# Designs tried in a protein design chat: miniprotein binders against q96jn8r1131to1294. Part 217

Target 1, 164 residues: q96jn8r1131to1294
Amino acid sequence: TLEFLENHGKNILLSNGNRTATRVASYNQGIVVINQPLVPQLLVQVRIDFLNRQWTSSLVLGVITCAPERLNFPASACALKRAAWLLRGRGVFHNGLKICEKFGPNLDTCPEGTILGLRLDSSGGLHLHVNGVDQGVAVPDVPQPCHALVDLYGQCEQVTIVNP
Key: E = the ipSAE of ESMFold2; O = the ipSAE of OpenDDE; V2 = 0.75 times the mean of E and O plus 0.25 times the DockQ between their complexes.

## First folded at step 18 (miniprotein)

Design cF (at its last look DockQ between E and O 0.09; V2 from the best seeds 0.00; counts 0 for: pae E 15.1 > 1.5, placed apart)
Fold by ESMFold2, look of step 18:
Structure cF (fold): chain B 164 residues (1-164), chain A 83 residues (1-83)
Amino acid sequence: as target 1 above (164 residues)
Amino acid sequence: SKEEELFKRAEELAKKALYLLEEGDYSRAASLYLLAAELALEAGNPELAFEYARKAIELAKKSGNEFILKSAEDLLEKIKEEL
């Protein structure tokens, strides 16, 4: 079954059989990783359960291409300078560098109840799904193996893995 | 021990929930009580888990947060099996 990995940001508490992640302090240190690598046809989905609208920015989604079990995560995903492809706001980032200014909807405005998904296509393209709707290829030809990552940043304080 | 750390985390969350409750943020307080209940159950303290889950239900009702309400009710029934 899909679960969040035991190795995660220091402000995260896992619950619900490791399928729910909650950031319990501050605005950062909220990185979680899905325990299985992405493979073609696997759709990893999380539901935004709880937002704190005091903050301006919200969660970051993406993938990491290095082994996550022993990785020392930084305070935020955007500080990952290696092996990372991230979706933040409407932007796409590779190793901390913005490579696309505008892709898909603005993640900073997604409300509670939004279901966000990541999958690889047969060409290695990374797709974003929003409430079941494919937003297209955010990142072409992502190296494999890779793992889905969520950073419960700013507004985002709880997400739960849900079935497709 | 691991159980002692889980218990301390549950108490920390319950204290944060009380602060949010006093500020009138029922939805967020309910979420924190629900998490505290789950941690207390994992720590082997089903009596404390029961009290936190009941509080989560109460506050979820006040806020109209159906996600938390359903989750808290399900957890409460699970906790009762351990009492």
Scores: ipSAE 0.000, ipTM 0.212, lowest interface PAE 15.1, mean pLDDT 86
Fold by OpenDDE base, look of step 18:
Structure cF (fold): chain B 164 residues (1-164), chain A 83 residues (1-83)
Amino acid sequence: as target 1 above (164 residues)
Amino acid sequence: SKEEELFKRAEELAKKALYLLEEGDYSRAASLYLLAAELALEAGNPELAFEYARKAIELAKKSGNEFILKSAEDLLEKIKEEL
């Protein structure tokens, strides 16, 4: 069963069998990691449950290739400097550096109810899915094993893992 | 309490879903009802969860959102076990 790990950001409260993550304070400290590593053919999806328009920006979605159980999470995914491939806004980032300016929809403007998915293809390409639609390869070759990461940042206050 | 918070959150989601319905966004409304059902169940209110799950199924069918439909149907079966 896909769940969020107990090792998470300080402002996160897990519920619903650890399938729902809620940021209960401030605008940051909201990183969560999904327990099972991504493997080819596995589509991992999260639904945006709650947006608080009081804040700017929104969730960051991506993968990490380090052991998530021992990771000391920074206040935001943007501060990850190693083993991290992230989707923020319309950009793709590797270890904090932007490697693609425009990819897929703008994550900062995805409404509540949007279902975001990550999937590895057979060549190690990381695909983004939006509401079940494959947006293409965000990262062409991701080291394995890797774990899906969600940063409940800014507007995004709650997400839930959903089955495809 | 945690249960009270979950219940409140479920209701908020349902309200937002109603708003989306007014806008004709059945897919997102279905998604919110699905979550509302999950939270209601976690809050110890299977009756309410059942209601929300049914709404999610209905709206998922209308919108053609197969992901939500499947999830809501699976959840509905779980809810029935607790009624």
Scores: ipSAE 0.018, ipTM 0.319, lowest interface PAE 6.9, mean pLDDT 91
ESMFold2 (binder alone), look of step 18: mean pLDDT 91; pTM 0.914

Design p01 (at its last look DockQ between E and O 0.89; V2 from the best seeds 0.79)
Fold by OpenDDE base, look of step 18:
Structure p01 (fold): chain B 164 residues (1-164), chain A 83 residues (1-83)
Amino acid sequence: as target 1 above (164 residues)
Amino acid sequence: SKEEELFKRAEELAKKALWLLEEGDYWRAAYLYMLAAHLALEAGNPELAFEYARKAIELAKKSGNEFILKWAEDLLEKIKEEL
C-alpha cells in the first residue's frame, strides 16, 4: 500500500492512513516522501486537494535516491543539492540545478483536483503524468531505488495519494 | 573497483545519449553526457570527462539549452585543471 512516510516536513500532518498530507502552518516545511520506491511501470499519483491562493508558488514533485527514512528535510525541496530530481513550475532540476526550463504544464497553475503522477520506464526515464496523460520524459535517467517526493509548498496545502 | 564501476556507468550513460541523439532528443542527450562526464572525472579519467563534456556542449547548443551549456562549460574549466 502506498502511503507517506512518517519522516516528513515539520509543518505536515498526515491523515487517512498516511495517504493524505496537509501543511498546517506557514508556506514551507512541507516535504513528504512516498514509502515504496518507484519501480519500472509503477505509476504513483497524488491529487491536489486544496490550494491557498495567498501564495504564488505551488507544489514541487520529484524523486530522491537517498534513504528517505533518515533524511533531514530542508524547508523546501529546492534546497536539496544531492540525490534529487525535481519538477517545479515548468522547470526540471537536478541537485538544485535547472536542466530544462519548459517541460510539461506549469505545476504552479494546476488547479485543485489535478492528479499528478510519476513513473519510471524500462530504461530508467522518469515520466510525468497529468490527469492520466503522459507528458513525456522529464529526466532520461534516474538511479534506482528512488522514492517519489512531494513538497507541499506555497499554495499547495493538501495532497492525497490516489490509485491509477 | 569503485573506479571501474564509475567508468562502466559512464559508458552506459553515453550509450543512452547516443540513442537519444538518434531520436533527435538533444537536451536529454546532453544531460546524459554531463552525467557521464562527472562519473568519468570521479573515476580518475579527466580525458574521457573532457570528451563527454565537449559532446554535451555541442548538443546543448543544438537544443538551445542554455542551462546545460553553462553547466558543461563550468565543468570543462574544472576538468582542464586536472589535465
Scores: ipSAE 0.843, ipTM 0.924, lowest interface PAE 0.6, mean pLDDT 95
Fold by ESMFold2, look of step 18:
Structure p01 (fold): chain B 164 residues (1-164), chain A 83 residues (1-83)
Amino acid sequence: as target 1 above (164 residues)
Amino acid sequence: SKEEELFKRAEELAKKALWLLEEGDYWRAAYLYMLAAHLALEAGNPELAFEYARKAIELAKKSGNEFILKWAEDLLEKIKEEL
């Protein structure tokens, strides 16, 4: 079953059989990683459960290829400079470098209840799904194995893994 | 060897980039050429890295992607220092 790994940001509390992550302090240190690597056609989905409108930025979504069990996570996913592909706002980032300005929705404005999904296609393209709708390839040729990552940043205080 | 594996991977990426280019996906093709360029440089083939980075520049310009263009131009300057 899909769960968040016990190795996570220090402000995260896991619950619901490790399928729900809550940021219980501050605005950062909220990185969580899905326990199973993405395989072609596996769709990993999370629902945004709670947002705090006090903040202006929201969650970051993406993948990493480093082994996640003992990785030391930075305070924010944006500080990942190696082996990372991230979606933030509308931008696509690889290893801290913006490579596309506008892809998919603006994550900073997604409301509570939004279901966000990540999957690899057969050629290694990373797809974003929003409320069940495939947004296309965010970035091609992501290496396997990779793990889905969510950073409960700013507005985003809780997400839950949901079945497609 | 490690260099041979890196070179083979760079060629694989360049082939994928060509396929994307023929589909009309210029910025993602440029992105893959940049990955190939970095691998070729790591493999000790700066001439091939230069070729891939110049292709990435062409395609980044065609797509209007200023981020990949800057990335490619910075890499070319780095490669010049090693040629």
Scores: ipSAE 0.668, ipTM 0.872, lowest interface PAE 1.3, mean pLDDT 92
ESMFold2 (binder alone), look of step 18: mean pLDDT 87; pTM 0.860

Design p02 (at its last read DockQ between E and O 1.00; V2 from the best seeds 0.84)
Fold by ESMFold2, fold request of step 19:
Structure p02 (fold): chain B 164 residues (1-164), chain A 83 residues (1-83)
Amino acid sequence: as target 1 above (164 residues)
Amino acid sequence: SKEEELFKRAEELAKKALWLLEQGDYWRAAYLYLLAAELALEAGNPELAFEYARKAIELAKKSGNEFILKWAEELLEKIKEEL
């Protein structure tokens, strides 16, 4: 089954059989990674459980292609400069560089209860799903193996892995 | 070798970029040509990297994607230093 890896940001507490991640301090140090690599046909979904609206920015979604079990995570996903593709706000980023200004909904405004999904298609394209609806290809090619990543940043204090 | 793996990957990305271009998806095609250019340069083929980077610039301009354009133009200058 899908779980968050035990290797995670230092402000994360895992619960619910490692399917729920909570940021228990500050606004950062909240990176979590899904334990299985993405494969075609696998839809990884998380539900936004709790938001703290005092912050302007919210969670970041993405994928990394480095082996995640022993990786040293930075304070925020946006500091990943290698082997990382991120969705932040409406922007798409590769290794910290913006490659698209507006894709899908603004993650900074997604309410509690939103279900966000990541899936690779058969050609290596990374898709975003929002509440069960495919938003299309965010990144046209991501090398495999890769792992889904969530950064419980700013507003986002808790997410839970849910079945598609 | 590592260089042959990089070159093979660059060719795969360029083929996919061409397919995206034929579908009218200019910014994603530009992005893949840009990645192919970086890989070709890393593989020690700056002439091929130059060809891919020029294509990335052309398509980034056509799509209006300022971010890919800036990245591709910077890469092209780097490639020219190795020609």
Scores: ipSAE 0.714, ipTM 0.888, lowest interface PAE 1.2, mean pLDDT 93
Fold by OpenDDE base, last read:
Structure p02 (fold): chain B 164 residues (1-164), chain A 83 residues (1-83)
Amino acid sequence: as target 1 above (164 residues)
Amino acid sequence: SKEEELFKRAEELAKKALWLLEQGDYWRAAYLYLLAAELALEAGNPELAFEYARKAIELAKKSGNEFILKWAEELLEKIKEEL
């Protein structure tokens, strides 16, 4: 079963069988990683449960290829400089470097209830799904195994893993 | 060896880049050539890295992707130091 790992950001509180992550303090230190590596062609999804509109930026979504159980998470996903592919706003990032500026919808403006998904295709391309709709290939090649990562940053204070 | 593994991976990425290029997907092709260049350089093959980096630059320009272009140009300068 899919759940968030116990190794997570310092401001995260897990609940609901570790399927719900809540950031209970500040605006950062909210990184969580899903326990099972992404299986090709299988969709992994999270729902935005609660947003605090006092902030401008929102959650970051992506994947990492380093061992998540032993990772010392930085305060934000933006500080990941290795083994990381991230979606922030409308940007696509690899190891902290922007590779695309206008991809898909703006994650900073997704409302509560939005369901975000990640899927590896048969060629290793990473797809973003929004409310079940494939937004296309965000990253054309990601090493495997990789784990889905969510940074509950700024606005985003709670997410829940949901089944497709 | 590690170098052989890096070299093999670089070639795989380059092949995928070529396929994307044939589909008209320039910025993603550029990105893969960029990665291939980095791997080739790490594998100790600056000549091959140079070739891949040039392809990345070319395709970045065609796609209008300034981010990949800047990255590839910086990498190219690094590669030239190893030639």
Scores: ipSAE 0.886, ipTM 0.943, lowest interface PAE 0.5, mean pLDDT 96
ESMFold2, look of step 18: ipSAE 0.699; ipTM 0.879
ESMFold2 (binder alone), look of step 18: mean pLDDT 89; pTM 0.884
OpenDDE base, look of step 18: ipSAE 0.875; ipTM 0.938
ESMFold2, fold request of step 19: ipSAE 0.550, 0.605; ipTM 0.834, 0.860
ESMFold2 (binder alone), fold request of step 19: mean pLDDT 89, 89, 89; pTM 0.883, 0.883, 0.885
OpenDDE base, fold request of step 19: ipSAE 0.882, 0.882, 0.879; ipTM 0.941, 0.941, 0.941
ESMFold2, last read: ipSAE 0.558, 0.702, 0.596; ipTM 0.825, 0.884, 0.854
ESMFold2 (binder alone), last read: mean pLDDT 88, 89, 89; pTM 0.881, 0.886, 0.884
OpenDDE base, last read: ipSAE 0.883, 0.881; ipTM 0.941, 0.941

Design p03 (at its last look DockQ between E and O 0.99; V2 from the best seeds 0.00; counts 0 for: pae E 2.5 > 1.5)
Fold by ESMFold2, look of step 18:
Structure p03 (fold): chain B 164 residues (1-164), chain A 83 residues (1-83)
Amino acid sequence: as target 1 above (164 residues)
Amino acid sequence: SKEEELFKRAEELAKKALWLLEEGDYWRASYLYLLAAELALEAGNPELAFEYARKAIELAKKAGNEFILKWAEDLLEKIKEEL
């Protein structure tokens, strides 16, 4: 089954059979990674459980192609400079460089209860799903294997892996 | 070898970029040509990298994507150092 990997940001507490991640301190150190790589038929979904609006930025979603079990995570996913593709706000980033200004919804304004999904298509395109609706290809070719990543940044204090 | 694998990957990306271009998806095509250029340069083929980077620039302009354009222009200057 899909679970958050035990190697995670230091402000994360895992619960609910490692399917729920909570940031229990500060605004950062909240990176979590899904334990299984993405494959074309796998839709990885998380629900935003709790937000704290005192912060202006919110969660970051994405994928990494480095093996995640022994990575030393930075304080924020935005500091990942290798093997990373990230969705932040409305922007799409590759290794810290913006490649698209506006894709999908603004993640900084997604409310509690929003279900966000990531999947690869058969051509290696990374798709974002929002509440079950495919938003299209965010990144047209992501190398495999890759793992889904969530950074419980700023506003986002808890997410839970949910089934599609 | 590593160079052969990088070269093959660059060609795969360029092929996908051409497919996207034929669909009218200029920014994603430009992005893939940019990645192909980086891989071709790493593979030790600066002539191919130059071709891919020029294509990335052309398509980024068509897409109005200033972020990819700046990246591709910087890469092109780096590639010229190895021609």
Scores: ipSAE 0.433, ipTM 0.775, lowest interface PAE 2.5, mean pLDDT 91
Fold by OpenDDE base, look of step 18:
Parts: C-alpha cells; structure tokens; sequence
Structure p03 (fold): chain B 164 residues (1-164), chain A 83 residues (1-83)
C-alpha cells in the first residue's frame, strides 16, 4: 500500500491512513516522501486537494535516492543538493541545478483536482503524468532505488495519494 | 571495486546518451554525457571525463540549453585541473 512516510516536514499532518498530507502552517516545511520505491511500470499519483491563493508558487514533485527514513528535511525541496531530481514550475532540476527550463505543464498553475504522477520506464527514465496523460521523460536516467517526493510548498496545502 | 563500478556506470550513461542523440534529443543526451563525465572523474579517469564533458558541451550548444552548458563548462575546468 502506498502511503507517506512518518518522516516528513515539520508543518505536515498526515491523515487518511497516511495517504493524505496537509501543510498546517506557513508556506514551507512541507516535504513528504512515499514509502515504496519507484519501480518500472509502477505509476505513483497524487491529487492536489487544496490550494491557498495567498501564495505564488506551488508544489514541487520529484524523486530522491537517499534513504528517506533518515533524511533531515530542509524547509523546501529546492534546498536538496544531493540525490534529488525535482520538477518545479516548468523546470527540471538535479541537485538544485536547473537542467531544463520548459518541460510539461506549469506545476505552479495546476488547479485543485489535478492528478500528478511519476513513473519509471524500463530504461530508468522518469516520466511525468498529468491527469493520466504521459507528458514524456523529465529525467532520462534516475538511479534505483528512488522514492517519490512531494513538497507541499506555497499554494499547495493538501495532497492525497490516489490509485491509477 | 567502487572505481570499476563508477566506470561501468559512466559507460552505461554514455551509451544511453548516444541512443538519445540518434533520436535527436540533444539536451537529454548532453545531460547524460555530463553525468558520465562526473562519474569518470570520480573513478579516477580524467581523460575519459574530459571527452565526455566536451561531448556534453557540444550537445548542449546544439540544444540551446545554457543550463547544462554552464554546468559542463564548469566541470571541464575542474577536469583540467586533474590532467
């Protein structure tokens, strides 16, 4: 069963069998990690449940290859400088460095109800899915094992893991 | 050994990069060569790292990807210190 790990950002409250994450304070400290590592043909999806228009940026989506149970989470995913591949806005980042400016839809403007997914293909490429549609390869190679990461940042205050 | 593993991984990435290049995907190919260069350097093979980094730079320019270009150029300077 897919669920968020108990090791999470300081402002996160887990509910619904740890399948729902809610940021209950401020605009940051909202990183969560999904328990099961990504494997080929496994589509992991989260739904944006609630957006707070007070802020400008939104959630960050990606993967990490370090042990998530022992990770000391920074205030935001952008501060991860190792073992991290992130999607923010339309950009793709590796260890905090931008490697692509325009990929897929703008995550900062996805409305409530949007379902975002991550999937590894047989070659180790990381795919982004939006509402069930494969947006293509965001990162051509990601080491395994890796875990899906969601940073409930800015506008994004709640997400829920959903089945495909 | 760890060095052998790093070297093997670098070659795998370079092979994937070549495939992507044949498909016309320049920025992803560039990125993989960049990673291969880093691994080769860590494996103690600055000569191979140099070759991969130069390829990354070339493909980054073709892709118009200045982010990878800058990264690769910075890495190239680092590699030169080890030659």
Amino acid sequence: as target 1 above (164 residues)
Amino acid sequence: SKEEELFKRAEELAKKALWLLEEGDYWRASYLYLLAAELALEAGNPELAFEYARKAIELAKKAGNEFILKWAEDLLEKIKEEL
Scores: ipSAE 0.864, ipTM 0.934, lowest interface PAE 0.5, mean pLDDT 96
ESMFold2 (binder alone), look of step 18: mean pLDDT 89; pTM 0.888

Design p04 (at its last look DockQ between E and O 0.05; V2 from the best seeds 0.00; counts 0 for: pae O 9.8 > 1.5, placed apart)
Fold by OpenDDE base, look of step 18:
Structure p04 (fold): chain B 164 residues (1-164), chain A 83 residues (1-83)
Amino acid sequence: as target 1 above (164 residues)
Amino acid sequence: SKEEELFKRAEELAKKALWLLEEGDYWRASYLYMLAAHLALEAGNPELAFEYARKAIELAKKAGNEFILKWAEDLLEKIKEEL
């Protein structure tokens, strides 16, 4: 079953069989990683449960290609400088570098209840799904194995893994 | 259909890339063409994918973007297998 790893940001509390992550302090230190690596055609989805409008920005979604169990998480996903492909706002980032300005919907403005998904295709392309709709390839030819990563940043204070 | 959706998305990205080119942003334009190429390939149009990938390579070189260049070249090789 899909669940968040126990190795997570220091402000995260896991619940609901480790399928729900809640950031309980500040605006950062909220990185979580899903236990199972992505495999082709597997859709991994998380639902935005709670947004705190006190903060700016919102969750970051992406993948890492290093061993998540041994990862020392920085305060934010944006500080990951290796083995990281991230979606933030409308942009795509690789190891902290913005490589695409306007890929898809703005993650900073997704409302509560939005379901965000990641899926690898047979060619290694990483697809973004929004409420079940394939938004297209965000990152082509992602190294495998890779794990889905969610940074509960800024407004985003709770997410839950949901089944397709 | 799924293929039609992928094709439309590819065209959208290509259009955005053209806009970026007008702004002189070769870096981001090359990336969008790369993505468009991938989508076109998935849409079952390797010929179009080939064109987009070539454009991505061209623009990546202009931008000095080795990262996108490598990706685009790798993708081009995959596309050639489908031609």
Scores: ipSAE 0.006, ipTM 0.233, lowest interface PAE 9.8, mean pLDDT 90
Fold by ESMFold2, look of step 18:
Order: structure tokens, then C-alpha cells, then sequence
Structure p04 (fold): chain B 164 residues (1-164), chain A 83 residues (1-83)
């Protein structure tokens, strides 16, 4: 079963059998990682449970290839400058560099109840799913093993892992 | 060796980039050529890295992707220092 890993951002409280992550302070320190690496047959999905619209930016979604169990996470996923592929707003980022301006929907405007999914295809392409709909390849050739990451940033205060 | 592994990986990325280019996916092809260029440079082959970076520039322009274009141009300047 998929759970959030116990190693997480400092402002995260895990609940619901480690399937729910809540940011309990501030606007950052909210990185969580799924406890199982992506493999071609695995679709990792989280539901946006709670948003605080006082912030303008929202969650970041992506993958890292560094082993996450003992990793020291930065305050925000966007500070990951190595072995990271991130979706923020509509942008696609690799190691802190924007490589695509517009991919998929704008994550900063996704409402509560949105289900966001990450999947690795057999060629190493990272796919975004939104409410069950495959948005296509965000970035090609992501190495394995890679680990799904959510940063409960800004607006996003709670997400829950859901089965596909 | 490490260098042989890096060269092999760079060639694999370049092959994937060519496939994407043939499908008309210019920015993702450019992205893979950038990865290949970095690997070729790390492997001590600045001539191959130059070839891949030039290809990445061409494809980034075709895609209208200013972000990869800036990345590719910066890398090309770095590669020239090693030629």
C-alpha cells in the first residue's frame, strides 16, 4: 500500500495511516514522498483536500531519484537542484531550471477535490494525470528508481493518497 | 569505465532525441540533446558535446523554447573553453 514516507518536511503531520499529509505551519517545509518508487505499472495519486487561497502559489508535484529515506529536504521543492523533475504552476522544471512554460493545467488554480497523478511510462517518460485523465509526457527519460514527491506549498495545506 | 558508461548513455539519449525530433516534438528532443551534451562533456568528449549542444540550440529555436535555448547557449560557451 502507498503511504507517505516518515522522512518529510518539518511542517508536515501525517495521519490516516500515513496516507494523509497536512502542513500545520507556515507556507513551506511541506515536502512529502511516496514510500514506493514509481514503476511502469504504478499510478500514484493524491487528492487536494484543503487549500488556503490567501497564498498565490500552490503545491508542487514531481519526482526525485535520490534515496528519500534519509534525505535532508530543503524548505521548498523548488530548491532541489539535483536529481529532481518538478511540475509547478504550468511549468516543468529540471534541477531548478524551467524547461517548459506550459504543460497540463495550472496547478496553482486546481480546486479542492482535484486528483493529481504521477506515472512513469516504459520509456522513462513522466506523465501527469488530472482527475483520471493522462496529460501526456511532462518530461522524457526520468531514471529509475525515482520517487514521487509532493510539496504542500503555499495554498496547499492537505493532500491524501487515493487509489487509482 | 565511467567514461565509457557516460558515452553510451549520451548516445542513448541522442537516439531518443532523434526519435522525438522525427515525431515533431522539438522541445523534448532539445531537452534530451542537452542531457546528452552534458554527459558527453563529463565523459571528456567536448567535440561530441558541442555537436549535441548545437542540435539542442537548433531545436529549442524551432520550438520557441527560450528556456532551453538559454541553457544550451550557456553550455555551448562552456564547451568552447575545452575545445
Amino acid sequence: as target 1 above (164 residues)
Amino acid sequence: SKEEELFKRAEELAKKALWLLEEGDYWRASYLYMLAAHLALEAGNPELAFEYARKAIELAKKAGNEFILKWAEDLLEKIKEEL
Scores: ipSAE 0.675, ipTM 0.877, lowest interface PAE 1.3, mean pLDDT 92
ESMFold2 (binder alone), look of step 18: mean pLDDT 86; pTM 0.851

Design p05 (at its last look DockQ between E and O 0.94; V2 from the best seeds 0.00; counts 0 for: pae E 1.6 > 1.5)
Fold by ESMFold2, look of step 18:
Structure p05 (fold): chain B 164 residues (1-164), chain A 83 residues (1-83)
Amino acid sequence: as target 1 above (164 residues)
Amino acid sequence: SKEEELFKRAEELAKKALWLLEEGDYWRAAYLYLWAAELALEAGNPELAFEYARKAIELAKKSGNEFILKWAEDLLEKIKEEL
């Protein structure tokens, strides 16, 4: 079953059988990683449970290709400079460098209840899903194995893994 | 070796980049050429890295992707130092 890994950001508490992650302090230190690598038929989905509109930016979603069990996470996903592809706002980033300015919806404006999904296609492309709707290829090639990552950043205080 | 693996991966990315280019997806093709250029340089093949970076610049300009263009131009200057 899909769960968040025990290795996570320092401000995260896991609950609901490790399927729910809550950021319990500050605005950062909220990185969580899904326990199974992505494969073409696997759609990893999380629901945004709680947002704190005090902040202007929100969660970051993406993948890493380093083995996540013993990785030392930075304070925010934006600081990942290796083996990371991230979606922030509408931007797409590879190892901290922006490669696309406008892809998909603006993650900073997704409301509570939004279900965000990641999957690989048969060509190795990374797709974003929003409420079950495929937004297309965010990143045309991601090496396998890779793991889905969520950074409960800023506005985003809780997400839950949901089944497709 | 690590260098052989990096070179092989760079070639795989370049092949995908060419396919994307033929489909008209200029910014994603530019991105993959640029990633391939970085890997080729890390593999100790600055001539191949130069070829890929020049291609990335051409396609980034065509797509209007200023972020890939800046990255590609910076990488090209780095590669020239090793030619």
Scores: ipSAE 0.621, ipTM 0.856, lowest interface PAE 1.6, mean pLDDT 92
Fold by OpenDDE base, look of step 18:
Structure p05 (fold): chain B 164 residues (1-164), chain A 83 residues (1-83)
Amino acid sequence: as target 1 above (164 residues)
Amino acid sequence: SKEEELFKRAEELAKKALWLLEEGDYWRAAYLYLWAAELALEAGNPELAFEYARKAIELAKKSGNEFILKWAEDLLEKIKEEL
């Protein structure tokens, strides 16, 4: 069963069998990691449940290849400088460095109810899915094993893991 | 050894980059070469890193990807220090 690890950002409260993550304070400290590593062709999805328009930025989505249960999470995913591939806005980032600015839909403007997915293809390419639609290869190669990461940042206050 | 693993990974990425290049996917190919260059440098092979970085720069230019270009150029300067 897919669920968020107990090791998470300080402002996160898990519920619904650890399938729902809620940031209950501030705008940051909201990183969560899905327990099971991504495997090829398996689509992992989260739904944006609640947005707080007080803030400007929104969630960051990506993968990490370090051991998530031992990770000391920074205040934001943007501070991850190793073993991290992230999608923020329309940008793709590797270890904090932007490698693409106009990859896909703007994550900062995704409304509540949007379902965001990550999937590894057979070659190790990381795909972004939005509402079930494959947006293409965000990162052409990601080391395995890797874990899906969601940073409930800014506007994004709650997400839930959903099945395809 | 760790260096051997890094080297092998670099080669894998470069191989994949070449495949992407054949498919016309320049910026993703550029990125993989860039990544390969970093790994090669870490593996203690600045000569190979130099080669990969140059490829990354070339393909970044072809793709118009200024982010990878900047990254690769910065890396190239670091590599030159090791040559």
Scores: ipSAE 0.849, ipTM 0.929, lowest interface PAE 0.6, mean pLDDT 95
ESMFold2 (binder alone), look of step 18: mean pLDDT 87; pTM 0.856

